# VH-VL binders against Leucyl/phenylalanyl-tRNA--protein transferase (aat), part 45

Target 1, 210 residues: Leucyl/phenylalanyl-tRNA--protein transferase (aat), of Deinococcus radiodurans (q9rtp4)
Amino acid sequence: MLAHMPAARTFLQHPDPLTREIAEGYAGGSFLMDNGDGLRWYGVPGRALVPLTEDAGLHVARRMRRELKHFRPSVDLAFDEVIAGCRGHLPGSPERDGEWISDELVEIYQHLHTTGLAHSFEVWQGDELAGGVLGLALGGAFIAESKFHRLTNGSKAALIHLAEHLDRQGFALLDAQIQNPHLATLGVYEVTDKEYRRLLRRALALDVEL
Short names: E, the ipSAE of ESMFold2; O, the ipSAE of OpenDDE; V2, 0.75 times the mean of E and O plus 0.25 times the DockQ between their complexes.

## First folded at step 21 (VH-VL; framework fv_gevokizumab)

Design AA2 (from Z3 with heavy chain W108Y; at its last read DockQ between E and O 0.84; V2 from the best seeds 0.87)
Fold by ESMFold2, look of step 21:
Structure AA2 (fold): chain C 210 residues (1-210), chain A 124 residues (1-124), chain B 107 residues (1-107)
Amino acid sequence: as target 1 above (210 residues)
Amino acid sequence: QVQLQESGPGLVKPSQTLSLTCSFSGFSLSTEGVGVGWIRQPSGKGLEWLAYIYWDDEKSYNPSLKSRLTISKDTSKNQVSLKITSVTAADTAVYFCARDLEYDFRGYPDFDYWGQGTLVTVSS
Amino acid sequence: DIQMTQSTSSLSASVGDRVTITCRASQGISNYLSWYQQKPGKAVKLLIYKASKLQSGVPSRFSGSGSGTDYTLTISSLQQEDFATYFCQQYYKWPYTFGQGTKLEIK
């Protein structure tokens, strides 16, 4: 009887066909991207996962932990600005090559935000948006689609604060899709597609909220 | 306008430390997401990555050589340095530095700009 | 690790020829492939990324294609400055891996 719970069933059975279709794709272990030839579903053989805590393997240097105090986290306060930042369209955001967040995908994220699947996680310095993460919350899984900074370390701070927030909320999985050597320095690790789908299924069964 | 240039000793004796410097322009290592990597190529062989260093001073080392490698940066001088200890003839190669950009979760080419390379020969 | 194979180590051609260089991945890489041009004593150049996207400042005679495990670099009309070694690299799964290189020589 708990109406409006953000459990995965809410989206997998959502009356809106687009929300249902996107939720089904992500629940199956795929992710959406537009590399210039239209929206397509992707799956990577080594799925990158972010540990939620330092005990689980997240690397937070002492200097970075002190800097985190200068970044205040929030949820869903600046959704459109976070998308713009992830596209390199805000002052201070880096110019991006190979932009995979097409205009069509922006419209999809905006729609998914109205139905509760897509979210923004922000970090602020004073009144300035310093960085953020765009993602989907599906049960106890958070799929981090993209991130950006406007101020130095805003992107890194957003990711670390997000991991801590997800841990407090009882999430089981923070998904960064494609590994890279910088993410590896932070303790991000790869799992096989088979292992990812097992972990995802367990996370989707959790009844937690962002 | 992005440019990188390697400099090194040319010739190093076995068991000594090889020191390399990457000087670059057109970007800053103070910018979030920006890194510099080192790659080497022995004569007639393929490319082998060695190490990365990022704006936040986080570092990645190739596990095959990790105990011998030290990477560091001087952001104000736009320089990155690589040291390789206890060199042998197997360390004779052309050494490159290159820029790595890591902004989000959906991939970017590993290296978008490279230097010209510098040949280092290890011989007695 | 994903093995990248360039089965041809050396290729001869003349100015004006159409040239194709191939690269094969040991498993699908969803077009996460770059092509690099290497000349002795010169900076290595990124030519193509995401299998088919032309890097800024690269001449339009260069193009990339392929999908799944099989990828190609094409030079539509070979110029004197194009004689070089060409490498592919996948960046879909860490650690990223290079092909062995294909040296394009003047006939």
Scores: ipSAE 0.873, ipTM 0.919, lowest interface PAE 0.6, mean pLDDT 92
Fold by OpenDDE, last read:
Formats: C-alpha cells, structure tokens, sequence
Structure AA2 (fold): chain C 210 residues (1-210), chain A 124 residues (1-124), chain B 107 residues (1-107)
C-alpha cells in the first residue's frame, strides 16, 4: 500500500526537465489543466483544502464510516485505470467531460508517475476497482488532481481513505483546488492564495512517505 | 430524458413555512455524484442558490438562509423537498430545482438540467 | 464573491440577426462560465459550459467565447424560438454566482 517518496527537493532539482518544471509549478501554488485553450498553469482565488482527520474538520457520516470498511485502499496499483476513470473512459465509470485532462496532460501524468511525482490512490471491493484519486505528492503535500468512481461511493471512499492515509503518513496538506457544494459537506474549506502558499511551503519541507 | 418539475403552494402567509417539492425523472438520486439544488429568483433580481442535496444525503445550505432551510429527499419517489420557515415578503420569488453533478474536483458545470420554476408569493 | 455583470439587460433583434450577449466577471474565472436560456413556462436550459462548449442537443447557431473576465454568447442567426432571457454563471469560485440576465426581445 505504501509508496516510496523522495523529498520535495528531489523533484525540484530533478535531472528530468519536465519533472523539475512541473514540480516547480506546483510548489509555487499552480496546477495544470486544459480549460479549452490548451494546457496551461492555473491558480484559484480560494484554494479548497481537505481536512485530513475528523478532528481537523473532515466530515464522515456514520453510514459512510460503515461503508468505508468495504473499500480496500491501495497506492499505485492501477494508475492508468484511475486516469481513464477520471476521463470517463473506464468501463463502468460514468460518462463525463474529462477533457481538462487532455491527451497531453495524460502523457505528463504518466511520465511523472515514472519519476515518482504522480500517484494513484485506489479503493477496491474485492478484486474490482471501485474508485480512485489521481494526484501529485510533493513533500508533505498531496495535490488531488481528479477522482472517479465505478462503484457507488467509490470516489468518496477514495478521498476519505486518502485523507486518513495521508494523516497517518505525516502529510500536512491535501489540496482539492476548487470548492464545490458537495466537497463542502465533507468539510473541505477554502483559504486565500496567500495562506495556501504559506501552508504549501510548510508542507513541502516535510520528509514523508506516501 | 432528464426532467425536473417544481411544485409549491403559490401563496404563503408571512411567518408560515413554505414547502416546495421537486419531482424529477430520467435520473436517480441514488447515483454517486448526483445532486439536486434549489435556486430562486425574486422579481427583477438575480438568481441565488438556496440548498443542495446529494445521493449520500449530504446537504449544503446558503449560509444567509441556513437557519430557515431544510432540504430532504425521497429517492424512491424521485423527489426532493425544501422547507423554508418564517417566510417574509423577501422570500417571494420563482423557485427552481436543478440537477447538479459532482464527479470531479475541477470545474464541473453546476446545473445541467432545470425545472421551469414555481412562483411563490408571500402575502398576508 | 465573484460578481457577474450583464451590462445589457434588454436587447431587441429580428429573426435572422446575429446577436451577441456579454458577461463580465469581477475577476478572472478561467473559462468556468456557463450560459443558460430561460423562457417563461419552460425549463431553464444549459446552452454553453466551460465558456465555449456546446451542451448536447443545443443548436449549433449558439456559441460561446471569451477569456479572463469577459465572455460572450453568440447566436449566429436568430430564430423565433430564441427570444428569451439569457444569463451566465461562473463556477470557478464557490459560491457560484449568476449574471442578472439579458432579455432578448423581438424588434
């Protein structure tokens, strides 16, 4: 379940130019997506953060807590499937507009996976991939890029399991970028860009393993 | 095809509770990522969101109205209910329900299908 | 909160006309912008999302463009059924907010 992670500086000083460039962008508080104008760097006026624990504000209903037991978490066991699910291309997953994850961005994620910056966090029911989260791990920060489900509550379970896993591993920041009404129900909260950058710098300094 | 339809009392007296119902078809509120939201539009004014409810029974409320709002669902009937307590003239508006999909973290369109709205007038 | 402004509250046009409706955000919203059509007694319809993507089933005469803070809805050749109120919505920053609407009337 655990994946080896080097320190953030390893990526920021990575010999691979692409890995270094991407790491620098994310370390600076930006994220990549295709909003219709090609692959570009973006920020948001309010950054959505996922609490790592219930004590920190993560809301997990009792029913969901029971359901979580039926989802087995893993890391990096189905990376390509998670990307496909996030794009709405995985059989059994809902059809959706996942075009912000362009073909170019898929290639970037796959490349970053080989260098250890990009990861998938999966949840399973039996041998079936139920859902997952695609993201980047940089120091003690996890940037949750996208999520998907194939089974009911697969994405929700993935996110909750991820938060709790990150906490156990000593991470400090789980970034979901843009707030929405449903994320708010989970306790996701917004901070200013300035505050986000402060938190990010602090998280980047942590030496943790995913 | 996806359809939503609002129903309400048309007229409500001040201080009473307004009950609204959204009946929908073409989708299920048991499906992950699916939600239903309420939006209202006072005459001559802009639209404002009121509340959301999702497949997992999680709810979001407009902070300015939270104390007066209660949203609930009956999945078996494909209905979502909204109650607004202690209504005043300020609550006179056309009330809409709409489907919300939340599959991803980034930039999902808020409402892809709407009802036609129902007018509610608060008057003594 | 992000304010959405449709400076034109009412617009008159004729069938066959090219019509453009504008929407301005108080800050950049990175194309997270939807356009809706509202007619009395009919369901509100999503026309455009992500600033320029045409919703399924919407006629191709509708198009969206823009970037940053300024966005436009264009009807290339106005049809009789297009007389309605059009409003924009940003979903870049929660809470999502709406424009005041532009009523397209027959000249």
Amino acid sequence: as target 1 above (210 residues)
Amino acid sequence: QVQLQESGPGLVKPSQTLSLTCSFSGFSLSTEGVGVGWIRQPSGKGLEWLAYIYWDDEKSYNPSLKSRLTISKDTSKNQVSLKITSVTAADTAVYFCARDLEYDFRGYPDFDYWGQGTLVTVSS
Amino acid sequence: DIQMTQSTSSLSASVGDRVTITCRASQGISNYLSWYQQKPGKAVKLLIYKASKLQSGVPSRFSGSGSGTDYTLTISSLQQEDFATYFCQQYYKWPYTFGQGTKLEIK
Scores: ipSAE 0.899, ipTM 0.938, lowest interface PAE 0.5, mean pLDDT 95
ESMFold2 (binder alone), look of step 21: mean pLDDT 88; pTM 0.865
OpenDDE, look of step 21: ipSAE 0.896; ipTM 0.931
ESMFold2, fold request of step 22: ipSAE 0.782, 0.778, 0.863; ipTM 0.883, 0.878, 0.914
ESMFold2 (binder alone), fold request of step 22: mean pLDDT 87, 87, 87; pTM 0.853, 0.856, 0.847
OpenDDE, fold request of step 22: ipSAE 0.873, 0.888, 0.897; ipTM 0.925, 0.932, 0.936
ESMFold2, last read: ipSAE 0.861, 0.870, 0.862; ipTM 0.912, 0.914, 0.915
ESMFold2 (binder alone), last read: mean pLDDT 87, 87, 87; pTM 0.855, 0.852, 0.871
OpenDDE, last read: ipSAE 0.871, 0.882; ipTM 0.925, 0.929

Design AA3 (from Z3 with heavy chain D100E; at its last look DockQ between E and O 0.85; V2 from the best seeds 0.85)
Fold by ESMFold2, look of step 21:
Structure AA3 (fold): chain C 210 residues (1-210), chain A 124 residues (1-124), chain B 107 residues (1-107)
Amino acid sequence: as target 1 above (210 residues)
Amino acid sequence: QVQLQESGPGLVKPSQTLSLTCSFSGFSLSTEGVGVGWIRQPSGKGLEWLAYIYWDDEKSYNPSLKSRLTISKDTSKNQVSLKITSVTAADTAVYFCARELEYDFRGWPDFDYWGQGTLVTVSS
Amino acid sequence: DIQMTQSTSSLSASVGDRVTITCRASQGISNYLSWYQQKPGKAVKLLIYKASKLQSGVPSRFSGSGSGTDYTLTISSLQQEDFATYFCQQYYKWPYTFGQGTKLEIK
């Protein structure tokens, strides 16, 4: 019987020093951003987690369930466009606060995409990119760094489709970092930092792929 | 350019239902990420959030008041309404509505534009 | 919940003064801090977000600083229109919470 190497260990032991450093930080329960004082590691006392299924608490209204059918999901088809959307730079997107994704952090995400740690999850209406999620896949944890929309409900559809995709792929954790009142309406909930690290360790042991 | 304005009854008797309307311009509740919230400030006291409603008709309520609150919207009229049932003197306050944007996981401040507020007094 | 404390309830100053208003969080909030200005009979105005970022249309005499648990709003040269009540709010952990306010009055 062939034992697969856990996906998280691949990045924690990666020959590329930057990939290894970033994977270590996330595996320790931190997240990266430039909040006006340079690129730094952060942790929150109440870590926001997205339930992967309606049974686990994800709220999907009947109308939204119907609308989801018009959004086609994909993985890693439009990585640079998803970053641009998250920064508010994609044509047709609303202007938004993308300042925390500094030029340095963009370079890091682009690099991590080449080494397989960073990913984009897209939703489409026809040939139009409607929205997406930028994140890191580390073992059975997906750390959703940022999201955006170009078309109404594109961001919400991307998050819901992502949760369902992660469930199908055997992921255990979808991490949104910081809670807000709209995410709360979708069933996103907070755990303590201690509980987050426990859940993260379990998720990192899983050998799954996005 | 973004403007919000509250309207309400001014005076409400105890045990009755308080109804408030927020009328706004310069933005739409049809836009993804856009929400409107209600906040109140009793005389000489701090601010207390009450409820949010978003473009997708999802709602959040302050748990301490949830059983008495109903928020709703009319997107075509650029209006949000709040009802508070079974009012008491403790509900006497200035009531504000304000815009909230939730585009991202690490996004904007809670409220970027507020109305002027409307005073509601609960008295027999 | 994260408690926000503005230890000074009121503060007197003259036009031209440099004024500081402080806000302390019960735990670190990673610069997820806004400052609001409330004038009687007027809409509340967002001044500063992310601890130090000036909202569009806000005069440059307003600035924010701080980190961790301790944050400061500074008005470098007080103008007549700056007499108001100032609130901080954290938006790092839900529910978001406000400070009690600091009323800035004419001396």
Scores: ipSAE 0.841, ipTM 0.903, lowest interface PAE 0.7, mean pLDDT 91
Fold by OpenDDE, look of step 21:
Structure AA3 (fold): chain C 210 residues (1-210), chain A 124 residues (1-124), chain B 107 residues (1-107)
Amino acid sequence: as target 1 above (210 residues)
Amino acid sequence: QVQLQESGPGLVKPSQTLSLTCSFSGFSLSTEGVGVGWIRQPSGKGLEWLAYIYWDDEKSYNPSLKSRLTISKDTSKNQVSLKITSVTAADTAVYFCARELEYDFRGWPDFDYWGQGTLVTVSS
Amino acid sequence: DIQMTQSTSSLSASVGDRVTITCRASQGISNYLSWYQQKPGKAVKLLIYKASKLQSGVPSRFSGSGSGTDYTLTISSLQQEDFATYFCQQYYKWPYTFGQGTKLEIK
């Protein structure tokens, strides 16, 4: 399922105050989470970006490429389940410390989903939800907020399929916020905050469809 | 119960290859999100990460040592191996293996379980 | 890279004492901090993660606090088994980095 994703200004000037506020924060380069002190805006000194294609540096092993064929991607078909998975609350998914996604933040995500800012990207094996990514689509930027798996390589498959999908749809930026050594193996690279903001400004100007 | 145990030669001569093995129990390296890393600590100095290997056989190396490091796994035996070539006195350290979990973009990749470490001395 | 500094390399205390160990980052790390315990001949143990969350199985006498660049590990009432080396780790920015450690010795 494809949906038109208007330019970022649609959300930055949205009549809904919450949508407008959140869009402004993310457009400014920040992200929202509850790190123990309530919901706050955060930044990072180095921003982790996911290459959208192999040519751009995305690393997909041959075995993983074969496995990808067994995962069917979708958009916004299981939004609440993806949030639950990201919080470690989805049956069959691993328990995890997903408390940065507080109850309050869940409500915000659900609200933003209704206004078209928040989205889920899912992968399925048959009729079973195997994994997914929760994120925000703002212009040509996709901010990947969280990911989960229920089946082995479900989250990895979701991320790879998402990157490829975003590329096909004309997105310019896939933001994964904080680098880790496993993401690095996928080709995720870091840029300075200054560079990220530059890239973000450029991406925000795009009018694409998710 | 999660456990890790390092094994090594204790003594290695300069220019030789150091081989280390990490044996673990209580978890599987076939589980998504699971990784095993090697960390070393020279006497009186801080900890330095060396390499990671994950369930999907992806590997990460310390850039300063990448040319000398090879990490591998045998999932069926619950073992991770590290080889360091062309060792010098600078490679004398206590070597640790530890489990790492990766789940989230804003996740909390921590070494939640460690081995006891094994001392390796490089000397003629 | 982010430098982690434990200004106190060694600390002497007695059983029953309240002990605090500090860790400072060269920049803000937004509570992405862990504390570890190291004893000779024993496995290193994760005590605290996310600056203040107690790892499962760790005694409640251990606690973590702090924000921004400054963090503290507190042992409310020191026990005999707590004499060890404690070190912090940031995982806010790759590469992750460790403090030099603080050795807690018996007075």
Scores: ipSAE 0.857, ipTM 0.912, lowest interface PAE 0.6, mean pLDDT 94
ESMFold2 (binder alone), look of step 21: mean pLDDT 87; pTM 0.868

Design AA4 (from Z3 with heavy chain D100Y; at its last look DockQ between E and O 0.84; V2 from the best seeds 0.85)
Fold by OpenDDE, look of step 21:
Structure AA4 (fold): chain C 210 residues (1-210), chain A 124 residues (1-124), chain B 107 residues (1-107)
Amino acid sequence: as target 1 above (210 residues)
Amino acid sequence: QVQLQESGPGLVKPSQTLSLTCSFSGFSLSTEGVGVGWIRQPSGKGLEWLAYIYWDDEKSYNPSLKSRLTISKDTSKNQVSLKITSVTAADTAVYFCARYLEYDFRGWPDFDYWGQGTLVTVSS
Amino acid sequence: DIQMTQSTSSLSASVGDRVTITCRASQGISNYLSWYQQKPGKAVKLLIYKASKLQSGVPSRFSGSGSGTDYTLTISSLQQEDFATYFCQQYYKWPYTFGQGTKLEIK
């Protein structure tokens, strides 16, 4: 199932004030989270970006490539479950500190899902949800807010499938926000905030469908 | 209960290869998001990360030492090994292994459980 | 790379004292900071992560605060078992880096 995505301007000029506000913030290069002091906007001097293709630097080991075939991707089929997984509340998924996704933020994500800004990207093994990515889609940019796994390599598979899916759909940017050493092994690279904003502006101008 | 324990030769001669082993319990290196890393601390100096190995057998190396480092795992034995080639006096340090977790895009502690460390002295 | 500085290498205190240890990053690290406790012959222990979150099993007398480049570990009432070396670590930007440590000694 593919979700029809309006242009970024549709969200930036959305009649719903919350959708408009959130879209503006993310379009400006910020992201929302709760670090214990309530929901706040955050910016960082460096942004981690996921290459969309192997040619662009995405590293997928042969073993992982074989494993990917056992994961079936989908879009927006298990949105609430993906949020729960990202919060460590989905049965069968590992417990985790998902507090930055506060109850308030969950409500926001759910609202944004109804307006078409927030999405889930899932991977399945059979009928079982194996992992997924929660994110926002603005123009040709996908901001990957969080990921989770229930089955081994579920989150990794979700991210790789997402990258490949986005590429096929004509997206230009997959934002993972904060770099870490394991993401680096996948080919995730860091850019300055200035460069990120440049790339983001370019991506926002694209009219693509998720 | 998560536990890690380092083992090493104690003494190594210059130019030789240092081999270290980390034995752990309470978790599995087959679990997604789990990694094991090596960190060292020379006497009177700060901590320096050396290498990571993850559940998916991906590896990270300190760029300054990459050419001399080899990290590997035996998941069935719950062991991680590190080799450092062409050692010098500068490699004298306490060597630690620790568990690494990566579950989310927005940060997890680098190392949440550590071993006690093992002293390695490089001397002729 | 981000440099982490603990300007105080050693600190003397007594049981019952309120103790504060500081850590400064060379650039903003957005609260991606951990505090560790190191004792000779014992495993290094994670105390605080994300600048202010208490690790499971750590006594409540430990707390972390700060933002931007400046962070603080506080022990509200020092106990005998708290005499150790404490060091901070940033995990905002890879490669991750550590402070030099602050040795807390008995007065």
Scores: ipSAE 0.883, ipTM 0.923, lowest interface PAE 0.5, mean pLDDT 94
Fold by ESMFold2, look of step 21:
Structure AA4 (fold): chain C 210 residues (1-210), chain A 124 residues (1-124), chain B 107 residues (1-107)
Amino acid sequence: as target 1 above (210 residues)
Amino acid sequence: QVQLQESGPGLVKPSQTLSLTCSFSGFSLSTEGVGVGWIRQPSGKGLEWLAYIYWDDEKSYNPSLKSRLTISKDTSKNQVSLKITSVTAADTAVYFCARYLEYDFRGWPDFDYWGQGTLVTVSS
Amino acid sequence: DIQMTQSTSSLSASVGDRVTITCRASQGISNYLSWYQQKPGKAVKLLIYKASKLQSGVPSRFSGSGSGTDYTLTISSLQQEDFATYFCQQYYKWPYTFGQGTKLEIK
């Protein structure tokens, strides 16, 4: 086990001021983005959470379970490529709107990666990066910031593999922030802001690693 | 050049099944993150979503109408179909299909491209 | 559900006028708001997303503004082709919901 475990306290008391500031914002139940007014902190009244297991409500169709076997997961092997994919800049990936991930926000994510708060979760087919999730690991909470695909179902596979990985590692919370109708078909559900803060507080007390 | 076009029967008798087809071009429903939704507008009323179908064959139905709705796709024909059973005069509306995109946790406008709409009248 | 209200159902204006259409959400929606243009027998057009971002191919006379619960669509110099019904929609919290529409008519 490493001398500095990735528990929330590690980041809330981190010697790096930027890492502390960002960790405090997320620990308070906010998330960072630029919706046209510069980088700001946001919250939502109905926070979207991904169940970590099928027993908890994650929907994995039998065909999708078979497809998952063709996607090999990894952690932190392609952080810069995952950011590029989320911005729509990765060669061979579909064009997409990544405007909220500004150059400034990329610099923040890269910095947080060096201090251990920001991570990439990848899925591969052979040597090809098929998709991924960019996020923050804070205690037993994983806040999924963005996702992308390069190959068909790479984004969906990345999210499902991530949920299963988090369960194996003892995480309590996978936060997808804003609900949409497709995420709802996978069992993603909303909780009130009050309930989110309760769940987050419990997750932050866990001493687990991605 | 994304285009969608609805086709329907124009006139349907009460208690029958209403069948609608959305034909589209300029995108594929096999592309991850892509869906097609159905929306209707009854005369003098606002817009009401009905159902979505996605590239992975998952589906969303409006809970108030769910028991009467069936959505399906034929990816090779670039078509999506909607059936509404046991229609009444309340189902008289202009019916639209539209493209939905889901590719991130931060959301995207519900529908970016719409068809022209097709009027369906339920009358005896 | 988040309710979207367009308090003005019908609005009369002349070509060349500056027109403002308003939309209010029942709670903050963090700029997750779209504006749509609807003309009879025509495809509905997405004009504005994220409250202020212009969709590709939309004339620059259209602009969006606002924050929190209060949002506006502005047409800086009304043209003949702009007479239509305009809807807002929030996509911040599922289920996504529409405003009732504002019909812009020739005065």
Scores: ipSAE 0.827, ipTM 0.890, lowest interface PAE 0.7, mean pLDDT 90
ESMFold2 (binder alone), look of step 21: mean pLDDT 87; pTM 0.858

